# VH-VL binders against Lon protease homolog 4, chloroplastic/mitochondrial (LON4), part 7

Target 1, 223 residues: Lon protease homolog 4, chloroplastic/mitochondrial (LON4), of Arabidopsis thaliana (Mouse-ear cress) (q9m9l7r79to301)
Amino acid sequence: VIALPLPHKPLIPGFYMPIYVKDPKVLAALQESRRQQAPYAGAFLLKDDASSDSSSSSETENILEKLKGKELINRIHEVGTLAQISSIQGEQVILIGHRQLRITEMVSESEDPLTVKVDHLKDKPYDKDDDVIKATYFQVMSTLRDVLKTTSLWRDHVRTYTQACSLHIWHCLRHIGEFNYPKLADFGAGISGANKHQNQGVLEELDVHKRLELTLELVKKEV

## First folded at step 6 (VH-VL; framework fv_mosunetuzumab)

Design v15 (from a4 with heavy chain K59R)
Fold by ESMFold2-Fast, scan of step 6:
Structure v15 (fold): chain C 223 residues (1-223), chain A 121 residues (1-121), chain B 112 residues (1-112)
Amino acid sequence: as target 1 above (223 residues)
Amino acid sequence: EVQLVQSGAEVKKPGASVKVSCKASGYTFTDYYIHWVRQAPGQGLEWIGWIDPYSGGTRYNEKFKGRATLTADTSTSTAYLELSSLRSEDTAVYYCAREYDYGSGDYFDYWGQGTLVTVSS
Amino acid sequence: DIVMTQSPDSLAVSLGERATINCKSSQSVLYSSNNKNYLAWYQQKPGQPPKLLIYWASTRESGVPDRFSGSGSGTDFTLTISSLQAEDVAVYYCQQYYSYPTFGQGTKVEIK
């Protein structure tokens, strides 16, 4: 798959993310990919040295333009997201996150666009009837319910989630009540005020109970 | 009520490809991973890979990487296994199997009836 | 790969008597974070696909008779049929799901 570097945040499953692709070779490759069944790319967060990261978005854009092939693959996180290419309009590409990916290798001699081979990741199996994970799930659900009722997050952030939380809070509350454990963890992290490193940690955590615990910590800070 | 119904037996020559189908009914197709497992005559079970019908994502046993392709068509609730470059050692009954719950276990509650694939010259 | 080894390869048991099948994994399938053993047992009768009997090492699948029980932890597991019935003649397989799935070679249970 084509590897798309993300400068500011990882793509969480279930969310959409607009990106701007200025490289015409990358853009053309994405347009071609869209013509196939289940068109997709891999979206990977840049692992730039956090201590040396400036707050400049222009600096990040300059880095993306300069890094190609082997240099780029060494500067992106190994774990990313399978991204459905929903639309392309000019330089704007809308990505929808599906599931986690891990880069296994660079396609030999690929330079621009960077192409990688990936393993599609799956959550570590868990016993959904175990009391401990069930208790954590309901704590996350209860905290999210409170956050959505008492803050502006429903209006400000949940609308970036692809599964209908846009019309009214009651529709959103009903919808999330039907989420399985992984979906709830992803949703809660994605709407929280988490920084890119915290969200990358959630994305990388394949143990569903641990991921729910990470999400619980993030959403509790919103209450 | 949950059923996985597979396509009929196939006879192929070495070097050919085979495509086996598995039609699901009685549940929401995208809520469960589908795995493929084979069994050579009189032998044990060997896992081939899984597909997530929701995302289209797949994982393969290293032994089958490059030869097996798993796909799913959500409009017909059908999963497919395509195995290329067939050898006589690929003669086996091929099963599709539903993972117990979405993301919660790699053990299998419902199995297809099996598709015998015979590879002979 | 986690290698699953069953013993014996076959056993003959009289009707009404206990049948015991052992399964050993090449490495632990106990996940320390949740204290669960990632192990399942299946029954396969001639001409049929495998049928799930036990998961999480000791949890019996709905509809499976009480005479079937699973036990063990870590690397050593046992499937017990407390009072063998004629319909229990089958090959039994253990399966780990701690990593990508692997199965034991099977144990054939026959009547004496």
Scores: ipSAE 0.521, ipTM 0.776, lowest interface PAE 2.3, mean pLDDT 86

Design v2 (from a4 with heavy chain D52N)
Fold by ESMFold2-Fast, scan of step 6:
Structure v2 (fold): chain C 223 residues (1-223), chain A 121 residues (1-121), chain B 112 residues (1-112)
Amino acid sequence: as target 1 above (223 residues)
Amino acid sequence: EVQLVQSGAEVKKPGASVKVSCKASGYTFTDYYIHWVRQAPGQGLEWIGWINPYSGGTKYNEKFKGRATLTADTSTSTAYLELSSLRSEDTAVYYCAREYDYGSGDYFDYWGQGTLVTVSS
Amino acid sequence: DIVMTQSPDSLAVSLGERATINCKSSQSVLYSSNNKNYLAWYQQKPGQPPKLLIYWASTRESGVPDRFSGSGSGTDFTLTISSLQAEDVAVYYCQQYYSYPTFGQGTKVEIK
């Protein structure tokens, strides 16, 4: 899959993300992928520079235009997200997150655009009837209800995930009440004000109970 | 039968703190938000805040932030309002109230009987 | 902060006659996406807590007599008691829940 570096935030499964692709070769490759049966790419968060006191978005964006092939692989997180290419409008590309991926190797000798082989990651098996994990799930659900009950938060954050939540908090709460454990953990992390390192940690956590615990910590900060 | 039973009347001096309890029965305590509302003598109703007994999450009216603390004890199905730095203007009947249908809106189907808090000079 | 204003402050109505209470909000409490008004009405008798009568502006709470009805939309709401009974003597409050709850100042209903 084509490896798309994300400068500011990882793509959480279930969420959409607009990105701006200024490289005509990358943009052309994404347009070509949409002509195939599965218009997908990999979305991977860019690693921070070590020992940097402050980094600006403009510096990060300038670096991305110059990173190619093996240098780019070394500057992105190994775990990312399978991203569906929903639309392309000029330089703007809309991605929809699906599942976690891990980079295994570079595919092409050509480094422009970077193409990688990936493993599709699976959640570790969990017991749905385990009282401890079940209690954590309901604690996350209850805390999300508290968050969504705050008018400013539910309108601004949840509108990017689902239109059901734009109607009324009751319809939104019924909708998320149907989420399985992994989906609830992902949803809660995605609407939280978490920084990119915290969200990347959620994305990398394949143990569902630990992922729910990470999400619970994030959403508690919003109440 | 749903009931919310509050603690008895309190008389406090200015600057003191008061803690009012609200014991719930007849329903699953953790399924409903509990709100607190006060009413000064001969005046209207003023919302203080809510607590979710399951999560411990709270929301406060800005007027009461820093002075009001809402807690809940799920083992006894009891909600608490603690109000600190009491002033004469805090003399009021304090009500706990259950939010109608979990998460549907901040309107209230069952109320406690009220607790009169008097801040004496 | 949404300010709720009721009118009149008090009214005296004869038994069996119609009582009407008005409530105005400083901004609309109608959510256009679901077409619902986030407004409730309560009855409070001396020495008692408030009792829910109406929610969503016009939906009557279970057990509330059909002589009580709510109407209105947006910023202007009315509670109507079609045939006042002796037990209806009370103070009535409107409440919005479009944002954090605020109440009107109350309208006292008494018998002539």
Scores: ipSAE 0.007, ipTM 0.582, lowest interface PAE 8.7, mean pLDDT 84

Design v3 (from a4 with heavy chain Y54W)
Fold by ESMFold2-Fast, scan of step 6:
Structure v3 (fold): chain C 223 residues (1-223), chain A 121 residues (1-121), chain B 112 residues (1-112)
Amino acid sequence: as target 1 above (223 residues)
Amino acid sequence: EVQLVQSGAEVKKPGASVKVSCKASGYTFTDYYIHWVRQAPGQGLEWIGWIDPWSGGTKYNEKFKGRATLTADTSTSTAYLELSSLRSEDTAVYYCAREYDYGSGDYFDYWGQGTLVTVSS
Amino acid sequence: DIVMTQSPDSLAVSLGERATINCKSSQSVLYSSNNKNYLAWYQQKPGQPPKLLIYWASTRESGVPDRFSGSGSGTDFTLTISSLQAEDVAVYYCQQYYSYPTFGQGTKVEIK
């Protein structure tokens, strides 16, 4: 898959993310992927420290234009997201996050744009009927409902979620009751005020109970 | 009613390829991983790999890497196993099986009826 | 790869009596973080695909009769049929899912 670097935050499964691709070679490759009915790329967070990313979008943009091939692969996190290419309009590409990926190796002939081989990651199996994980799930659910009812802080983040949640907050409150454990953990993390390192940690956590616990920590900060 | 219906028996010569189909019905095809498992006559069960029908993502048992290819067609709710460079020891019943709850367990609640592949001269 | 070994290879039990099948893994399938055993049991009748009976070592699948029970932890597991019925004649397989799936060689259960 084509490796797309993300400067500011990782792509969480279930969310839309607009990106701006200035490199015409990358844009052409993404358009070709859509044409071939393989409308997917890998989206990977840059390893730049939190202060660098939060304080300078111009600096990050300059870095993206300079990094190629092996130099780029050493500057991105190994774990990223399989991204569906929803639309391309000029330089704007809309990505939809699907599942976690791990880079295994660089395709040696594909340096510009960077092409990588990936392992598709899968959550470690869990017992959905176990009382402990069930208790954590309901605590996350209850906390999310409280936060969504008492604040408009997360309205912009909810709008980037791919399901009907984005239309009205009360539709979202109804729909989250139907979320499975991984989906609730991802949703809660994605709408929280978490920094990029915290969200990268959620993305990397394949143990669903531990991921729910990470999400609970993030959403409790809002209560 | 959840059903996985597989294609009919195949007889192949050594060195040939075979493609087995598994048509799903009674549930949302893209919500569940599909695994492939084979059983040689009188022998136990051997896992081949899985496919995520939505993304096309796959994982293979190392023993089958390079020879097995898993694909899925969402428009027909059909998963496929293609096995190349067939040898006599590939003679087996090949099963597709649905993973229990999407992402929650690599154990299998529904199985296809099986497809016998015989490799002989 | 985790190797699964069942014992006995076959057993004959009278109708209404208890049948016991053992399964041993080459390494522990107990995940310390959730204290769960990643082990399932299947029943396979001649000419049919396997049918799920037990998962998480001891949880009975919906629709499976209560005479079937699973027990054990770590590396040693048991499937028990408390009162064998005629319809229980089959081969039984254990399966681990702690790593990539591997199955035991099977235990054939017959009526005496």
Scores: ipSAE 0.606, ipTM 0.808, lowest interface PAE 1.9, mean pLDDT 86

Design v5 (from a4 with heavy chain S55T)
Fold by ESMFold2-Fast, scan of step 6:
Structure v5 (fold): chain C 223 residues (1-223), chain A 121 residues (1-121), chain B 112 residues (1-112)
Amino acid sequence: as target 1 above (223 residues)
Amino acid sequence: EVQLVQSGAEVKKPGASVKVSCKASGYTFTDYYIHWVRQAPGQGLEWIGWIDPYTGGTKYNEKFKGRATLTADTSTSTAYLELSSLRSEDTAVYYCAREYDYGSGDYFDYWGQGTLVTVSS
Amino acid sequence: DIVMTQSPDSLAVSLGERATINCKSSQSVLYSSNNKNYLAWYQQKPGQPPKLLIYWASTRESGVPDRFSGSGSGTDFTLTISSLQAEDVAVYYCQQYYSYPTFGQGTKVEIK
């Protein structure tokens, strides 16, 4: 799949993300992908510089236009997200996250755009009827409902998650009540005020109970 | 209500390819992983791989990597196993099986009826 | 690869008596973080696909009679049929799902 670098945050499964692709070769490849049966790409968070955890967003965006091939693969996180290419309008591409991917190898060193082979990741199996994970799930759900009811900022942000959440908060609350454990963990992390490193950690956690615990910690800070 | 219905028996010559289908009904096809398992006459069960019908993502047992191809057609709720370069030791009943609950276990609650593939000269 | 070994290969038990089948894994299938054993048991009758009986080593699948029970932890597991019925004549398989799925060789249960 085409590897798309993300400068500011990882793409969490279930979320929409607009990106701006200025490279006409990358845009052309994405448009061809949409004409074919496979409208997918991989979305991978860009690593911070080795010497600094604080970089301006404009500096990071300028670097993305110059990173190609092997240099790019060394600057992105190995674990990313399978992204559906929902729409392309000029330079704006809308991605929808589906599931986690791990880069296994690069197709070509000098390829432009960068294409990689990936392993499709799967959550470690869990016992959904276990009281411990069930208790954590309901704590996450309860905390999220409180966050969504008490803050208009979070209600405005969550409306971009799915069609149901775009219509009305009542529909959104009903919709998340149907979420399985992984979906709730992903949703909660994605709407939390977590920084990109915290959200990347959630994305990389394949143990569903541990992911729910990470999400619970993040959403509790919003109350 | 939940059913997995597989295609009929196949007889193939060594070196040929076979494609077995598994049509799902009674549930949302994209909500469950589909696994493929085979059973040679007088032998136990052997896992081949899984496919996620939602993403098209696959995982293969190393023994079958390069010879087995798993695909799914969401418009017809049908999963496929294609096995190439057939040998006599590939003679077996091939099963499709649904993974228990979405993402919660690699154990199988519903199985297809099985497809006998016979490889003989 | 996790190798699953069952014993005995075949078992003859009188109607109404207890049948016990053992399953041993080459490495532990107990996940320390959740304290769960990633083990399932299946029943297979001639001409039919396997049927799920037990998962998480001891959880009985819906609709499975209570005479079937699973026990054990780590590397040693047992399937028990407390009072064998005529319809229980079948081959029984254990399966681990701690890593990619592997099955035991099967234990044939027959009436004495």
Scores: ipSAE 0.607, ipTM 0.816, lowest interface PAE 1.9, mean pLDDT 85

Design v6 (from a4 with heavy chain S55E)
Fold by ESMFold2-Fast, scan of step 6:
Structure v6 (fold): chain C 223 residues (1-223), chain A 121 residues (1-121), chain B 112 residues (1-112)
Amino acid sequence: as target 1 above (223 residues)
Amino acid sequence: EVQLVQSGAEVKKPGASVKVSCKASGYTFTDYYIHWVRQAPGQGLEWIGWIDPYEGGTKYNEKFKGRATLTADTSTSTAYLELSSLRSEDTAVYYCAREYDYGSGDYFDYWGQGTLVTVSS
Amino acid sequence: DIVMTQSPDSLAVSLGERATINCKSSQSVLYSSNNKNYLAWYQQKPGQPPKLLIYWASTRESGVPDRFSGSGSGTDFTLTISSLQAEDVAVYYCQQYYSYPTFGQGTKVEIK
């Protein structure tokens, strides 16, 4: 798959992310992927990309346009997200996050744009009827309900997830009430005030109970 | 109510390819992983791989990597196994099977009826 | 590659008597973080696909008669049929899912 570097935050499964692709070769390759029956790319958080003011953000953007092949692969995290290319309008590309990917190797003939071989990652199996993980799940759900009712997070952070969460808090609460354990963990992390390193840690955690615990810590900080 | 219905028996020559279908009904196709497992005559079960119909992600048993291709068509709720470069030892009943629950483990609650693939010269 | 070995290869049991099938894994299928054994059991009758009986080593699948029970931990597992019925004539397979799935060679259960 084409490797797309993300400068500011990882793509969490289930979330939409608009990106701007200024490199004509990358943009052309994404358009070609959509013409074929494979409208997917890999989205990987850039290493050494500082969270900072608008000036630093502008500099990071310029650097990303210059990174190619081996230089780019050395600057991105190994674990990323399978990104569905939902739309392309000019330079704007809308990505939808699916499950996690791990880069296994670079395709040597595909330096520009960077193309990588990936393993599709699957959560460590768990017993959904186990009392311990069930208790953690309900604690995450309860904390999220409190956060969504007492703050404006559902308007500020969740509107890019689904239309249901942007219409009214009651619809959002109904929607998330049907989430399975992995989906709740991903959703909670994605709407939290977590920095990019904390969200990358959540993305890398394949033990669902441990991922729910990480998410719980992140959402408790919002209370 | 849940059913996995597979395509009919195939007879192939060595070196040929075969494509087996598995049509799912009675549940939301994209909510469950589909696995493929084969059974040679009079022998045990051997896992081939899985496909996630939601995102199209796949995983293969190393023994079949490069010869097996798993695909899914969400518009028809159908999973496919294509096996290339067939050898006589590929003669087996091929099963599709639904993973118990999304993410709950690689064990299987519903199975297709099986498709006998015979490879002979 | 986790190798699953069953014993015996076949057994003949009288109606109403106990049938015991053993399964050994080449390495532990117990996950220390959740204390679960990643082990399932299936029943396969002639001309039919396998049917799930037991998962997580000892949890019985819905609709499976209570005469079927699973036990064991780590590398050694047992499927017990407490009172064999005529309909229980089948081949039984253990399967681990701690790593990519592998199955035992099967144990054929016949009426004596």
Scores: ipSAE 0.519, ipTM 0.783, lowest interface PAE 2.4, mean pLDDT 85

Design v7 (from a4 with heavy chain S55Q)
Fold by ESMFold2-Fast, scan of step 6:
Structure v7 (fold): chain C 223 residues (1-223), chain A 121 residues (1-121), chain B 112 residues (1-112)
Amino acid sequence: as target 1 above (223 residues)
Amino acid sequence: EVQLVQSGAEVKKPGASVKVSCKASGYTFTDYYIHWVRQAPGQGLEWIGWIDPYQGGTKYNEKFKGRATLTADTSTSTAYLELSSLRSEDTAVYYCAREYDYGSGDYFDYWGQGTLVTVSS
Amino acid sequence: DIVMTQSPDSLAVSLGERATINCKSSQSVLYSSNNKNYLAWYQQKPGQPPKLLIYWASTRESGVPDRFSGSGSGTDFTLTISSLQAEDVAVYYCQQYYSYPTFGQGTKVEIK
C-alpha cells in the first residue's frame, strides 16, 4: 500500500480525516487506487513530530513535501491505519480509518510515492464476559456519556466520527450504546484532548482492556 | 438461525486453482470475522487464515501465504477461499467458520458443512 | 508456532464412566495481564464439522451438557466427560488462540 505520512495526529479507526496532498505523484497514485476498486492507503504518524508552536507545525508540513523513499520510512511510526480514500477534491483527500497496520518492508526505494508491505493487525482476544474488563468498559461508557451531555463543545469533536453523531446528541448516545469494547476505546480516545503521542499509544495497544484503561485516563481529564 | 453454507465438492489436477464459497445467513455478515480451516482425510485441523468483512483485512498462516486468497462480498454475505498451485497434499475438507465475537476470540461457534477438495493425477 | 499435543490418541470408556483427555501446549497460553488461558475444546462426529464445547479453558458453550468440563492452566489442560453417554462418541480437539490458531491432533473417544 501507499504510505501517507500524517504530521499532526494518527488516524483512529472509525474517524474521518482530511489531509492535503501537494505532491502530484502521490495524488495521481491515490486517484488510480480509487479507480481500480482498491481505494486504500496506509496512514502513518510522523515520528519527529512538530512542537506545539504553529511555526514548527508549518516547518513539519513543508518537510513532508521533501521526504521520499527511505528518508520517509525512517521518519514514520511503524504502526498506522488502513485508510479508505473516501474523496479527492483538488489537494484535499478525505480518509476513513479502518484497522491497524504494521509496516513489514519497503516495496521499492526507486518508486515514488513510497509503497510498503503491511500486516493487518487484530486485537488480542479478550473475554467480553470477564467482570474486570466489563467494569472498565462501563466506566468508559459512563464517563463519555457524562462528557457528551455536559458540553456543546463535544459536538464539534464528535462530528469527525460518524454521520449519526454529527447533528443530534440523541443519535450519538444511542449509537455509542451499541459499541463493542474496541470501538468504545477508539471513539473515546479520538474525541479526547489527547496529544498525538497519547493517541499513537492507543492505536498501538492491541490489548483491549489496556486500551480501554488508556482511554478512560484520557476521557477523565475532560471531566 | 445462523447458517454457513459452502459450495460443493471439487476435483482438481495438480497445479490448478480452486475457489470455495461460504454463504452466511441469520446474522449481520459484517459483525463477525470468517476463518478458514482445513482437515486432510483422517487428520487434524489446520488454520488457513481470517478475513474481516467489516474493516477490510486479511491474515494468513505463513504456510499458505502466496497461495491462499481470502475475499468477501458484503452484498451477497459470501466469503471465498481461493487456493492456487494445488498439490496432492492439499486434498482436504475445507471449512469456513465464524469467530465467536468480533475481536473477542479466535475460536469458532458456527462452522460450514465443509467442502471436499480432491487433488489427484 | 505453538504446538498442541493431545493424549491419549484413542480412549475406550464404558457408558456412565469418566473420560479424561489431556492437551499440552509447547508454550504457555496463559496471558498474565488478564489471567486467562487461550484454550478451546471441540467435538467432531464423523461427517460433521467441529462443534465448540469449551472456551477460555473452562467456560462451557451454551447448550453443551454439564457433564463436559474443562480445567488446567498454562501448558497443561484437561477435558473431562463425567459420565460418558453413547452420543459422546467422537474425536475431541483442543485449540489454542494465544497466537494464530493451532489444534491438537485429536483424541478418539469410543465405548468400551
Scores: ipSAE 0.604, ipTM 0.814, lowest interface PAE 2.0, mean pLDDT 86

Design v9 (from a4 with heavy chain S55N G56S)
Fold by ESMFold2-Fast, scan of step 6:
Structure v9 (fold): chain C 223 residues (1-223), chain A 121 residues (1-121), chain B 112 residues (1-112)
Amino acid sequence: as target 1 above (223 residues)
Amino acid sequence: EVQLVQSGAEVKKPGASVKVSCKASGYTFTDYYIHWVRQAPGQGLEWIGWIDPYNSGTKYNEKFKGRATLTADTSTSTAYLELSSLRSEDTAVYYCAREYDYGSGDYFDYWGQGTLVTVSS
Amino acid sequence: DIVMTQSPDSLAVSLGERATINCKSSQSVLYSSNNKNYLAWYQQKPGQPPKLLIYWASTRESGVPDRFSGSGSGTDFTLTISSLQAEDVAVYYCQQYYSYPTFGQGTKVEIK
């Protein structure tokens, strides 16, 4: 798959993300992928610059234009997201997150855009009836309902959730469904005010209970 | 009533390819992983791989990488296993099986009836 | 990969008597974070696909008679049929799902 670097945050499964692709070769490759019945790319969070603190949006996008091939693969997290290419309008590409991926190898170092081989990741199996994970689930549900009352941050984030929830977070909670632990963990992380490192940690956690616990920590900070 | 119905028996020559189908009914096809497992005559069970019909994600047993291809057609609720470069030792009953619940375990609640693939000259 | 070994390869048990099948894994299938054993048992009758009996080492699948029980932890597991019935004649397989699925070689249960 084509590897797309994300400068500001990882793509959480279930969410839309607009990106801007200025490289005409990358843009052309994405248009070709979208021609297929199931057009997909990989979306990978850019690692922080070791020599400097967080940059402005314009500076980060400037860095992405410079990174090619082997340099780019060394600057992105190995765990990312299978991204469906929903639309392309000029330089704007809308991505939909589907599932976690791990980069296994680079296909061609000289070819532009960067193409990688990936493993499609799967959550570690869990016992859906386990009382411990159910207890954490109820805490996450309770805390998310409190987010409805106390902050407006979720309003902007919930607009990017693919399940067409209303302006109210409780419509999204009903749609996710009862005891759907993976979807709840992803949804909660995606609407939280978490920084990119915290959201990357959620994305990398394949143990569903541990991921749900990480999400609980993130949403508790919103209340 | 959940059912997985597989295509009929196949006889192939060494070096050929075979494509086995598994049509699902009685549930939402995209809500469950489909696994493929084979059983040589009189032998035990061997896992081939899984496909997630929701996004066409796949995972293969290393033994079958490069020879097995798993696909799914959501419009017909049908999963497919294609096995290429067939050898006599590929003679087996091939099963599709539904994973118990999406994400809750790689163990199987419903199985297809099996498709016998015979590879002989 | 995790190798599953069953014993015995076959056994003959009189009707109404206890049948015991053992399964060993080459490494532990107990996940310390949730204290669960990633182990399932299946029954396969001639000409039929396998049927799920037990998952999470000891949880009986709905519709499975209570004479079937699973026990064990880590690397050593047992399937017990407390009072063998005629319809229980089959091959039984253990399966781990701690990593990618692997099955035991099977144990054939026959009536004496």
Scores: ipSAE 0.563, ipTM 0.819, lowest interface PAE 2.3, mean pLDDT 86

